VH-VL binders against Ubiquitin carboxyl-terminal hydrolase 19 (USP19). Designs and how they scored, part 20

Target 1, 103 residues: Ubiquitin carboxyl-terminal hydrolase 19 (USP19), of Homo sapiens (Human) (o94966r282to384)
Amino acid sequence: LAFVKNDSYEKGPDSVVVHVYVKEICRDTSRVLFREQDFTLIFQTRDGNFLRLHPGCGPHTTFRWQVKLRNLIEPEQCTFCFTASRIDICLRKRQSQRWGGLE
Short names: E, the ipSAE of ESMFold2; O, the ipSAE of OpenDDE; V2, 0.75 times the mean of E and O plus 0.25 times the DockQ between their complexes.

## First folded at step 9 (VH-VL; framework fv_reozalimab_arm2)

Design x5 (from w5 with heavy chain S31V G103D; at its last look DockQ between E and O 0.89; V2 from the best seeds 0.00; counts 0 for: pae E 5.3 > 2)
Fold by ESMFold2, look of step 9:
Structure x5 (fold): chain C 103 residues (1-103), chain A 122 residues (1-122), chain B 110 residues (1-110)
Amino acid sequence: as target 1 above (103 residues)
Amino acid sequence: QVQLVQSGAEVKKPGSSVKVSCKASGYTFEVYAISWVRQAPGQGLEWMGGIIPIFGTANYAQKFQGRVTITADKSTSTAYMELSSLRSEDTAVYYCARTYEFDDSEYYFDYWGQGTTVTVSS
Amino acid sequence: QSVLTQPPSASGTPGQRVTISCSGSSSNIGSNYVNWYQQLPGTAPKLLIYDNNYRPSGVPDRFSGSKSGTSASLAISGLQSEDEADYYCAAWDDSLSGYVFGGGIKLTVL
């Protein structure tokens, strides 16, 4: 149940992009799971600043962050990728419509 | 789209072992867990264990600890379950299932293989 | 007996509402989400309800789940002949460090 800094924007009528700002994420052990109206980031990080916010946690702690979405997505058409300082998550909307917000 | 296709039926003698395969397609294989669930004739469902392929380690139900080995091959998107020291009571249908796992409180099987019948007889 | 307790059978007529119960303990249903699986004769189980009361895409809204304390219920409204199947409740059990199923209930549509 980690708190993470994030933002999002709508990319046309069919997609939402979510940026999750976690430094030093361990790509070998981290993943994103998608369901029809949520996604869950499961991750480990070596970022000392992040770890200091979570007493009793270390680089081998598994953190989980779940977002309940405003509208439905197509889970098997959603993607994610890691960069050096961020996770980019692309949500495929089930219906072409403006959400006006992520949650 | 998401499919789990299991290996064919097997007839085994007591004391031998069986290895059942589960080939996944239509999703990113290494990201989701695969669990194994069996069902003896006329009986209910019984969870045996599972594996998250990206982590490479398996967990097992206490009943099967020491007799079952669950593995995954990321290069072929295939999970395996091997049950050793077979007995007649191991006669069952064995299912693989894709597992959604969030934390300890949220755990379920959203896609199932067709099942593999294993018959143990002398 | 199964860690989760279900009645062995239930029956109803088309159009009727039927409720199927599932009893557990504080280490499973009391602490963790309940899921339900439907198994039609000769087929693999299918996820029917997850996280107490959510339906996956393709499951009719006449199926509903609920949870109270250490007990859970599956309700089927507008019963149809195709609903004749075995139904399993399930949850993670913290004490066993494993997933547990009810014994299953055979639903007959008369």
Scores: ipSAE 0.219, ipTM 0.807, lowest interface PAE 5.3, mean pLDDT 90
Fold by OpenDDE, look of step 9:
Structure x5 (fold): chain C 103 residues (1-103), chain A 122 residues (1-122), chain B 110 residues (1-110)
Amino acid sequence: as target 1 above (103 residues)
Amino acid sequence: QVQLVQSGAEVKKPGSSVKVSCKASGYTFEVYAISWVRQAPGQGLEWMGGIIPIFGTANYAQKFQGRVTITADKSTSTAYMELSSLRSEDTAVYYCARTYEFDDSEYYFDYWGQGTTVTVSS
Amino acid sequence: QSVLTQPPSASGTPGQRVTISCSGSSSNIGSNYVNWYQQLPGTAPKLLIYDNNYRPSGVPDRFSGSKSGTSASLAISGLQSEDEADYYCAAWDDSLSGYVFGGGIKLTVL
């Protein structure tokens, strides 16, 4: 998966929040894996708009989106949650510093 | 911190079954796969299979298919490995390990349990 | 008997640079990432290198991994007494649809 609509902002001195805009994510088959310098979103979705952009894919297709971070995170202190219209990923910075962006 | 704590040593008769538990803590249990690896005395490591708790479906090494069952209980953050029709060659230390699985090309164990000794003897 | 092949033993003196080899095939090392594990006597294995050449936090930079074709190598620089252990290479095997280990190599620090 080359691109997923997303944005991010720094929440306080030690966290970054990433919003991934995909609707109808299947919570039972979707997850985020964290490492010290990247995270990987693995998901299935019934979002017709998203699926139309990916010919040959369907609601049971597993998509993967990996983001290499410019700064280090604390993997076990990172979290994610699903909303009706997006996935919210909260990254815990290893160092309290401004990032200026994810990548 | 991430911890995997396994159940205690087992002594079993040939033909019986053994079920080893692995309680995980320090991370989101259902998100990360758990694998089982065994090591016979003086021998190398051997992968048995793994499970992603949120999916509930396990995959197994061909050698153990039909004889091993790997399960996960999300409510207790515990993974299980049951091996049936035990034979003397099953005598080994059995390890559970948290598994990073991006796809089949990226697959590795970043945290390990302390191991469970299973002895099969008449 | 192991799908991946490692020499059974290696040795070095403190401060020396040692290299541990791992040979496989197109269905494992040739197509998938290689990982390395260290196992101290009487302990559980520990992840040493993942994805060919990445070190987990806490692993000294004197450990390094490399991969070329169907072979992989673990290099240990500035060998120390505490490096005496068994070392295993590992990778996913597409033909077996499973994870495979090397036979392991016993490294002795003289």
Scores: ipSAE 0.750, ipTM 0.932, lowest interface PAE 0.7, mean pLDDT 95
ESMFold2 (binder alone), look of step 9: mean pLDDT 93; pTM 0.954

Design x6 (from w5 with heavy chain T28Y S31N, light chain S57R; at its last look DockQ between E and O 0.91; V2 from the best seeds 0.00; counts 0 for: pae E 4.2 > 2, grease 19.2 > 18.9)
Fold by OpenDDE, look of step 9:
Structure x6 (fold): chain C 103 residues (1-103), chain A 122 residues (1-122), chain B 110 residues (1-110)
Amino acid sequence: as target 1 above (103 residues)
Amino acid sequence: QVQLVQSGAEVKKPGSSVKVSCKASGYYFENYAISWVRQAPGQGLEWMGGIIPIFGTANYAQKFQGRVTITADKSTSTAYMELSSLRSEDTAVYYCARTYEFGDSEYYFDYWGQGTTVTVSS
Amino acid sequence: QSVLTQPPSASGTPGQRVTISCSGSSSNIGSNYVNWYQQLPGTAPKLLIYDNNYRPRGVPDRFSGSKSGTSASLAISGLQSEDEADYYCAAWDDSLSGYVFGGGIKLTVL
């Protein structure tokens, strides 16, 4: 994926929260992988608006979105959760520092 | 911290089956693939196959297709490898490993179990 | 007989720079990322390099990886006694639809 609608904010000195705006994510086939310098969202969705933007894709298409981070994270302390309209990804900073942005 | 703890050594007769377990901890088990790699005495590493627990579908090396079964139990964070129709050449240390999988281009093992020795002899 | 080809052995003296080669084909190294594993005697393998040239946390920067065409290389600078081990290159192979290892190379520190 070239782009997925998202925003982020720093939650305290130790965390960054990323909101990924995709509806109707299939929780049973979606996941987030964390590494020191990036995370990868792998997901399927029934979101018609999203799928229309991706010709040839359908509800069983597996999408991948990788984000290279400007600062290091603690992969095993990162978490994510699904809502009806978005995925919330909580990144644990390796060092307490201001990021000024995700990438 | 991430840990993979495997079941104990096995001694088996030719023609029998062996099932090795790998209990994972320290991370979200469903998210990351588990692969199985074996090493015969004095030999190199050989990939057998892997599974992504959340999907439940495994892929296997062609060499072991039809003879190996890899499964995962999300409720116990445990992966299993069952090898049937054992022969002496299956004598090896069997490793489970957490697998980073991003398509086929990125595929590697960042954490390993301690290994399980399986001996096949008459 | 391994899909990826490595010399069976290499050696060096402490402080020396040594290079370990790995030769493959267009269906593996030529198309996919190369990873390196270190296996100390009597232990499980350890990830040393991933995605051609990235080091996991805890791996000293004296270890470096590179890839060109269908070949890859692991360089160890400032060789130390604890570096004596077996080293394996590995990559996904598109033609086999599976993960493949090199034969492994035994590195001796003299």
Scores: ipSAE 0.817, ipTM 0.943, lowest interface PAE 0.6, mean pLDDT 95
Fold by ESMFold2, look of step 9:
Structure x6 (fold): chain C 103 residues (1-103), chain A 122 residues (1-122), chain B 110 residues (1-110)
Amino acid sequence: as target 1 above (103 residues)
Amino acid sequence: QVQLVQSGAEVKKPGSSVKVSCKASGYYFENYAISWVRQAPGQGLEWMGGIIPIFGTANYAQKFQGRVTITADKSTSTAYMELSSLRSEDTAVYYCARTYEFGDSEYYFDYWGQGTTVTVSS
Amino acid sequence: QSVLTQPPSASGTPGQRVTISCSGSSSNIGSNYVNWYQQLPGTAPKLLIYDNNYRPRGVPDRFSGSKSGTSASLAISGLQSEDEADYYCAAWDDSLSGYVFGGGIKLTVL
């Protein structure tokens, strides 16, 4: 279980965008898994500031962050993208409606 | 819709090898593992192994270690299972299945291919 | 003999509630989630229950799963003729470092 800095916003009635602020993510060993009402970020990072917050961890440690969502999504239509400084996760809502929050 | 479409039936002689393909569509192939499960006639299900395409790492049931090779081609969204040194007891239907895997405790197959019948006979 | 033990068959009549059992050990059911698969005649297996008691989309709520200690159960309420199938429990086994299935139970609807 890892704590990660994040924010989210609703992109119209059909999507939620989540930004996860972790630098230096190892893209060859990291991924996001989607289910109908959760997602799980699995990652490794070389960011020294992040690793100092997790004693006993290093660049080869696998971190996991699962979010239980407020409403249902379509897992096969969800996407993620790794950038240099964060992960962008786009959740496709199953029902086109406002959530009022991520969780 | 998620689909796993497998290659056609095979008839093989003892001692030969078989390679079965599993083409995935309707989801992001790299996000999920692919497992192979077989079922001999009138028998139950037997897990053979699986692969996580984004990592390229395969794992195998101990019974099949050394005889089975599981690979994935990300560019074609296709997984492969090759079983060597075939024996008559390897006659079975071979399924590929999309695998949700998160740690040791969560491991299950949410979508299955149609199955590929492999018959091993002289 | 399967790593997970299921009775080889069961039967019931339409409208009945039936319970299908699955016995394991501390290395599988005792430590890990149980999943259930339904295999209709002549078809591939289908995920019926995951993570002990969750239903995927499209599975009716008359199917329910539960787990206690090293044993698991699948309950089918309001039994219907189309429920006639083979049912498999399954779980990851820590000692084998692999996924294990029960032997399957053939459910007949009389």
Scores: ipSAE 0.336, ipTM 0.838, lowest interface PAE 4.2, mean pLDDT 90
ESMFold2 (binder alone), look of step 9: mean pLDDT 91; pTM 0.941

Design x7 (from w2 with heavy chain I54F; at its last look DockQ between E and O 0.33; V2 from the best seeds 0.00; counts 0 for: pae E 2.8 > 2)
Fold by OpenDDE, look of step 9:
Structure x7 (fold): chain C 103 residues (1-103), chain A 122 residues (1-122), chain B 110 residues (1-110)
Amino acid sequence: as target 1 above (103 residues)
Amino acid sequence: QVQLVQSGAEVKKPGSSVKVSCKASGYTFESYAISWVRQAPGQGLEWMGGIDPFFGTANYAQKFQGRVTITADKSTSTAYMELSSLRSEDTAVYYCARTYEFGDSEYYFDYWGQGTTVTVSS
Amino acid sequence: QSVLTQPPSASGTPGQRVTISCSGSSSNIGSNYVNWYQQLPGTAPKLLIYSNNQRPSGVPDRFSGSKSGTSASLAISGLQSEDEADYYCAAWDDSLSGYVFGGGIKLTVL
């Protein structure tokens, strides 16, 4: 999967929050995998705008978006949640440092 | 911290079946697959199969197809491996392991249970 | 007998650099990532290297992995007594639709 619309900000000294802008995510078939140096969003969506940008794909297509991080995270302390219009991913920094960006 | 705690040692007769459990904690159970790997005495590691608790889908090594059943209970964060028609050569230590899976190209076990000894003897 | 081929044993002295090999085929090492596991005597295996050359947290940087073609290698620099263990390479095999291990190498620290 190519670029997915997203932004991020540093929340306090030890966390980074990533907003992934995809609507109508299927919560039952979507999840985020965390590793020390990356995370992977696996999801299905009924978002017509998103699907229109991906010919041949449909609401049952499983998309994968992997982001390599410039700094290390604590995988087991990271979390994610779904909203109506986005996925919020909370990354726990391994070291309290300014990142200046995800990648 | 991530922990996989397996059930205790088993002694079985040939032709019987054994079911080993693996309780996971310290992480979101549904986020990672669980695999089963066995090791006969003095021998190497052998992959048996795995399950994705999120989807409930399991895959098996061809060698064990039809004889092994891997299941997962999300409510208890526990995976199970049942091996039927036991033979003496099934005597081994059986390990469960948390599995990272990104397609088939990336597939590995980052946390392991302590192992369950299964002895098959008449 | 094992799908991936490893020498049965290797040895080195403390402080030495030791390299252990793993030979496969186009359907496993040639097309998929290689992982390495360390198994101390009487214990469960431990992930040592994943995705050819990545180290999990807690694994010293004196352990390194590499892959070329259908072969992989694990290098241990500054060999220590606690490194005495069995080491297994592993990878997914497309032809078998399953995960395969090497036969394992017993590393002795002299």
Scores: ipSAE 0.183, ipTM 0.809, lowest interface PAE 2.3, mean pLDDT 93
Fold by ESMFold2, look of step 9:
Structure x7 (fold): chain C 103 residues (1-103), chain A 122 residues (1-122), chain B 110 residues (1-110)
Amino acid sequence: as target 1 above (103 residues)
Amino acid sequence: QVQLVQSGAEVKKPGSSVKVSCKASGYTFESYAISWVRQAPGQGLEWMGGIDPFFGTANYAQKFQGRVTITADKSTSTAYMELSSLRSEDTAVYYCARTYEFGDSEYYFDYWGQGTTVTVSS
Amino acid sequence: QSVLTQPPSASGTPGQRVTISCSGSSSNIGSNYVNWYQQLPGTAPKLLIYSNNQRPSGVPDRFSGSKSGTSASLAISGLQSEDEADYYCAAWDDSLSGYVFGGGIKLTVL
């Protein structure tokens, strides 16, 4: 799948926040699925610039971005939120410790 | 706590169908696939197929293609396996299992149901 | 015939180290991770080793897995009577587009 621009930071000993920079997300059809040590962002977008980079794709194409995490999370306590210009993902660490990186 | 609970034992006649249920709890149902594995008496394990509950897409082992239907109901967190045109050789214990998939090469069953005995006899 | 080949049985005495083998091909073990399942008599299978050599929580460290080329091994050190079970290797097979198991090996603790 295509590269998505992202960054992340640790929010105290218990959380990691991930920002994924994708515009015009279709909120009804987009989701983040969390597992014990990974997450999968599934999304559709109407962003013309993004779609022009992916020939044969359109607003109904489903894109997938899957990340294997450095440490374990609590999937049931993880959240996500869509904004106009990005997706915010909050990961709840299983162990209160510094990761030193996302992956 | 992850748990898979299957429906009870079944006794069937040749030519009929059986539908086994697998109710999942303790995790986000759509985040993992569910596979079905059977074991005939005194025999080894045999993968039948599985389903991705998020997309609703099932895949099947070639041996069972055309006789098995695997479905999932997100609202009840339940997967189903239906095997048709039953023969005595289909007598087995049928297991559901939570399937971890990542990328192209990781695929394994980390939690299993208790098994459902299906006996095909006239 | 099973796609993955295992000897039908093995045995050992308490405290001994036992190695259980599994042979496959480039379309399964050669390209994909190997997993191991333990099945105690009368029970459902249980994941014992995943992704070649990883242990799930609750599996003792005397169980270890390894993979070389198209073959895999499960080693059990400090053998105990409760280790008496059937052991299955398994992997995804790219050419069959399906999950394949070995025929299983019955381990007897004498």
Scores: ipSAE 0.434, ipTM 0.852, lowest interface PAE 2.8, mean pLDDT 91
ESMFold2 (binder alone), look of step 9: mean pLDDT 94; pTM 0.957

Design x8 (from w2 with heavy chain F55L D104P; at its last look DockQ between E and O 0.86; V2 from the best seeds 0.00; counts 0 for: pae E 2.02 > 2)
Fold by ESMFold2, look of step 9:
Structure x8 (fold): chain C 103 residues (1-103), chain A 122 residues (1-122), chain B 110 residues (1-110)
Amino acid sequence: as target 1 above (103 residues)
Amino acid sequence: QVQLVQSGAEVKKPGSSVKVSCKASGYTFESYAISWVRQAPGQGLEWMGGIDPILGTANYAQKFQGRVTITADKSTSTAYMELSSLRSEDTAVYYCARTYEFGPSEYYFDYWGQGTTVTVSS
Amino acid sequence: QSVLTQPPSASGTPGQRVTISCSGSSSNIGSNYVNWYQQLPGTAPKLLIYSNNQRPSGVPDRFSGSKSGTSASLAISGLQSEDEADYYCAAWDDSLSGYVFGGGIKLTVL
């Protein structure tokens, strides 16, 4: 179970953007799984600072971060991408309404 | 549309083993666990165990520990349950079920396979 | 011998409201969500209620669930002949590290 620094904001009536701050993520083995009302980030990282916070873990350790969402999403329309220092997750809302928070 | 399609009926002798397959389709296989539940003739439902397809880690009901092996093949979206040292009381319908799990408190089966009848007789 | 206790049977007439009970303990219903499964004769079980009181899509709103302490209830209003089935409550049990079902309730619609 990983603790990851994150923030989120609503992008218009249809989307929520989640930023997850993990550096040096291994793009080949890391992914986000979407379900009707949650997502799971599965990742590996080479970031020494992150790994020092998790004794016994290394670059080949698989970390999991799972979030229950306030409202329903469209799993097939959700996306993610990796940048140099974070993971950007775009959640497509099922209903065009304000959530007032991620969870 | 989510589907779980199981392998066909089996007739086995006591002391042998059986391996039942469960082919999943219509969803991202890694997003859900797969559990195995059996039902003896005229009896209720009994959870045997399940598997996390991400790590390949299985958990088992205490009653079946040591006799059941649950595995998954991500490349074929197929889960397997093998029960060894079969006895007549293992005669049952064996179901696979897609398992929603979130944290320690949420755990339920939202889609079920058609069931596989296993008959153990001498 | 079931960890969760259900009455063995219940009955009602079309249009009536029937309530089906399920009793557990602090290690299961007391700590974890309750789910309900319907099994029509000769078929696989089907999820009827999840997380105490939530209905999957396609389940009529005349089915409702509730939980109090270590017990749970399934209510069926406007009873119909198609509701004749076995009903199972279920929950994760922390002490057993496993999923437990009630013994099942055979509902007969007269």
Scores: ipSAE 0.542, ipTM 0.878, lowest interface PAE 2.0, mean pLDDT 92
Fold by OpenDDE, look of step 9:
Structure x8 (fold): chain C 103 residues (1-103), chain A 122 residues (1-122), chain B 110 residues (1-110)
Amino acid sequence: as target 1 above (103 residues)
Amino acid sequence: QVQLVQSGAEVKKPGSSVKVSCKASGYTFESYAISWVRQAPGQGLEWMGGIDPILGTANYAQKFQGRVTITADKSTSTAYMELSSLRSEDTAVYYCARTYEFGPSEYYFDYWGQGTTVTVSS
Amino acid sequence: QSVLTQPPSASGTPGQRVTISCSGSSSNIGSNYVNWYQQLPGTAPKLLIYSNNQRPSGVPDRFSGSKSGTSASLAISGLQSEDEADYYCAAWDDSLSGYVFGGGIKLTVL
């Protein structure tokens, strides 16, 4: 994936929250993988608007979105959750520092 | 700790096939690709290909296209490299390596298996 | 014949600073990050430098990498006997759609 609609903000000195706007995510087959320098969102969606933008893809297509982070995170302390309209990703900073942005 | 443990040495006849396994542990298997690199006796390193365990897609060096097959089994955290139509020139130590990949620009091997010696002789 | 070009051998005395060169092209070093691997005799390669100049955990800061144009360089300061090994540069090559290595250089500590 070249682009996925998202925004982010720093929550205190130790965390960054990322909102990924994709509807109707299949929670059973979707997940976020965390590494020290990046995270990868793996997901399937039934969102017709999203799928329309990706010809040849369907509700069983596995999408991959990888984001390189400007600073290091603690993979084991990162979390994610699904809502009806977005995925919320909480990144735990390795160092308490201002990022100024996600990437 | 991250570990890649490969299968044992193989001795094969020309024209046959060999399948080497690489069991990964100490990390989330899906989080990293696995690549295969070989080294002929007294020679340098040669990349053969790699696989993304998430999507199951593999990329191969042009030299080995059509002759090598790389697969991954997430349930066992094991990657495989099968090389067919073996020839004497395929005699080498074959390494699997955990691969960090972020597009084509960032691509490197941060952990390596112990290597598997494959000898092809008539 | 390797896509990336390295001198076949280099040498230095303990405590000396040595530099290993790696020459490529616009489709590999010119466009993508360079990595360096150390291979001690009879062992598997080890990642020494990644992304031009980053050191993995456990790699001492006397090892450093740099890149300029289509060339890369590995510098080893305070050379030690344990540094005697083969060193390989590597990078992704866009034209080949594959990962490429240098020919490797044998570093001897005198």
Scores: ipSAE 0.786, ipTM 0.938, lowest interface PAE 0.6, mean pLDDT 95
ESMFold2 (binder alone), look of step 9: mean pLDDT 93; pTM 0.956

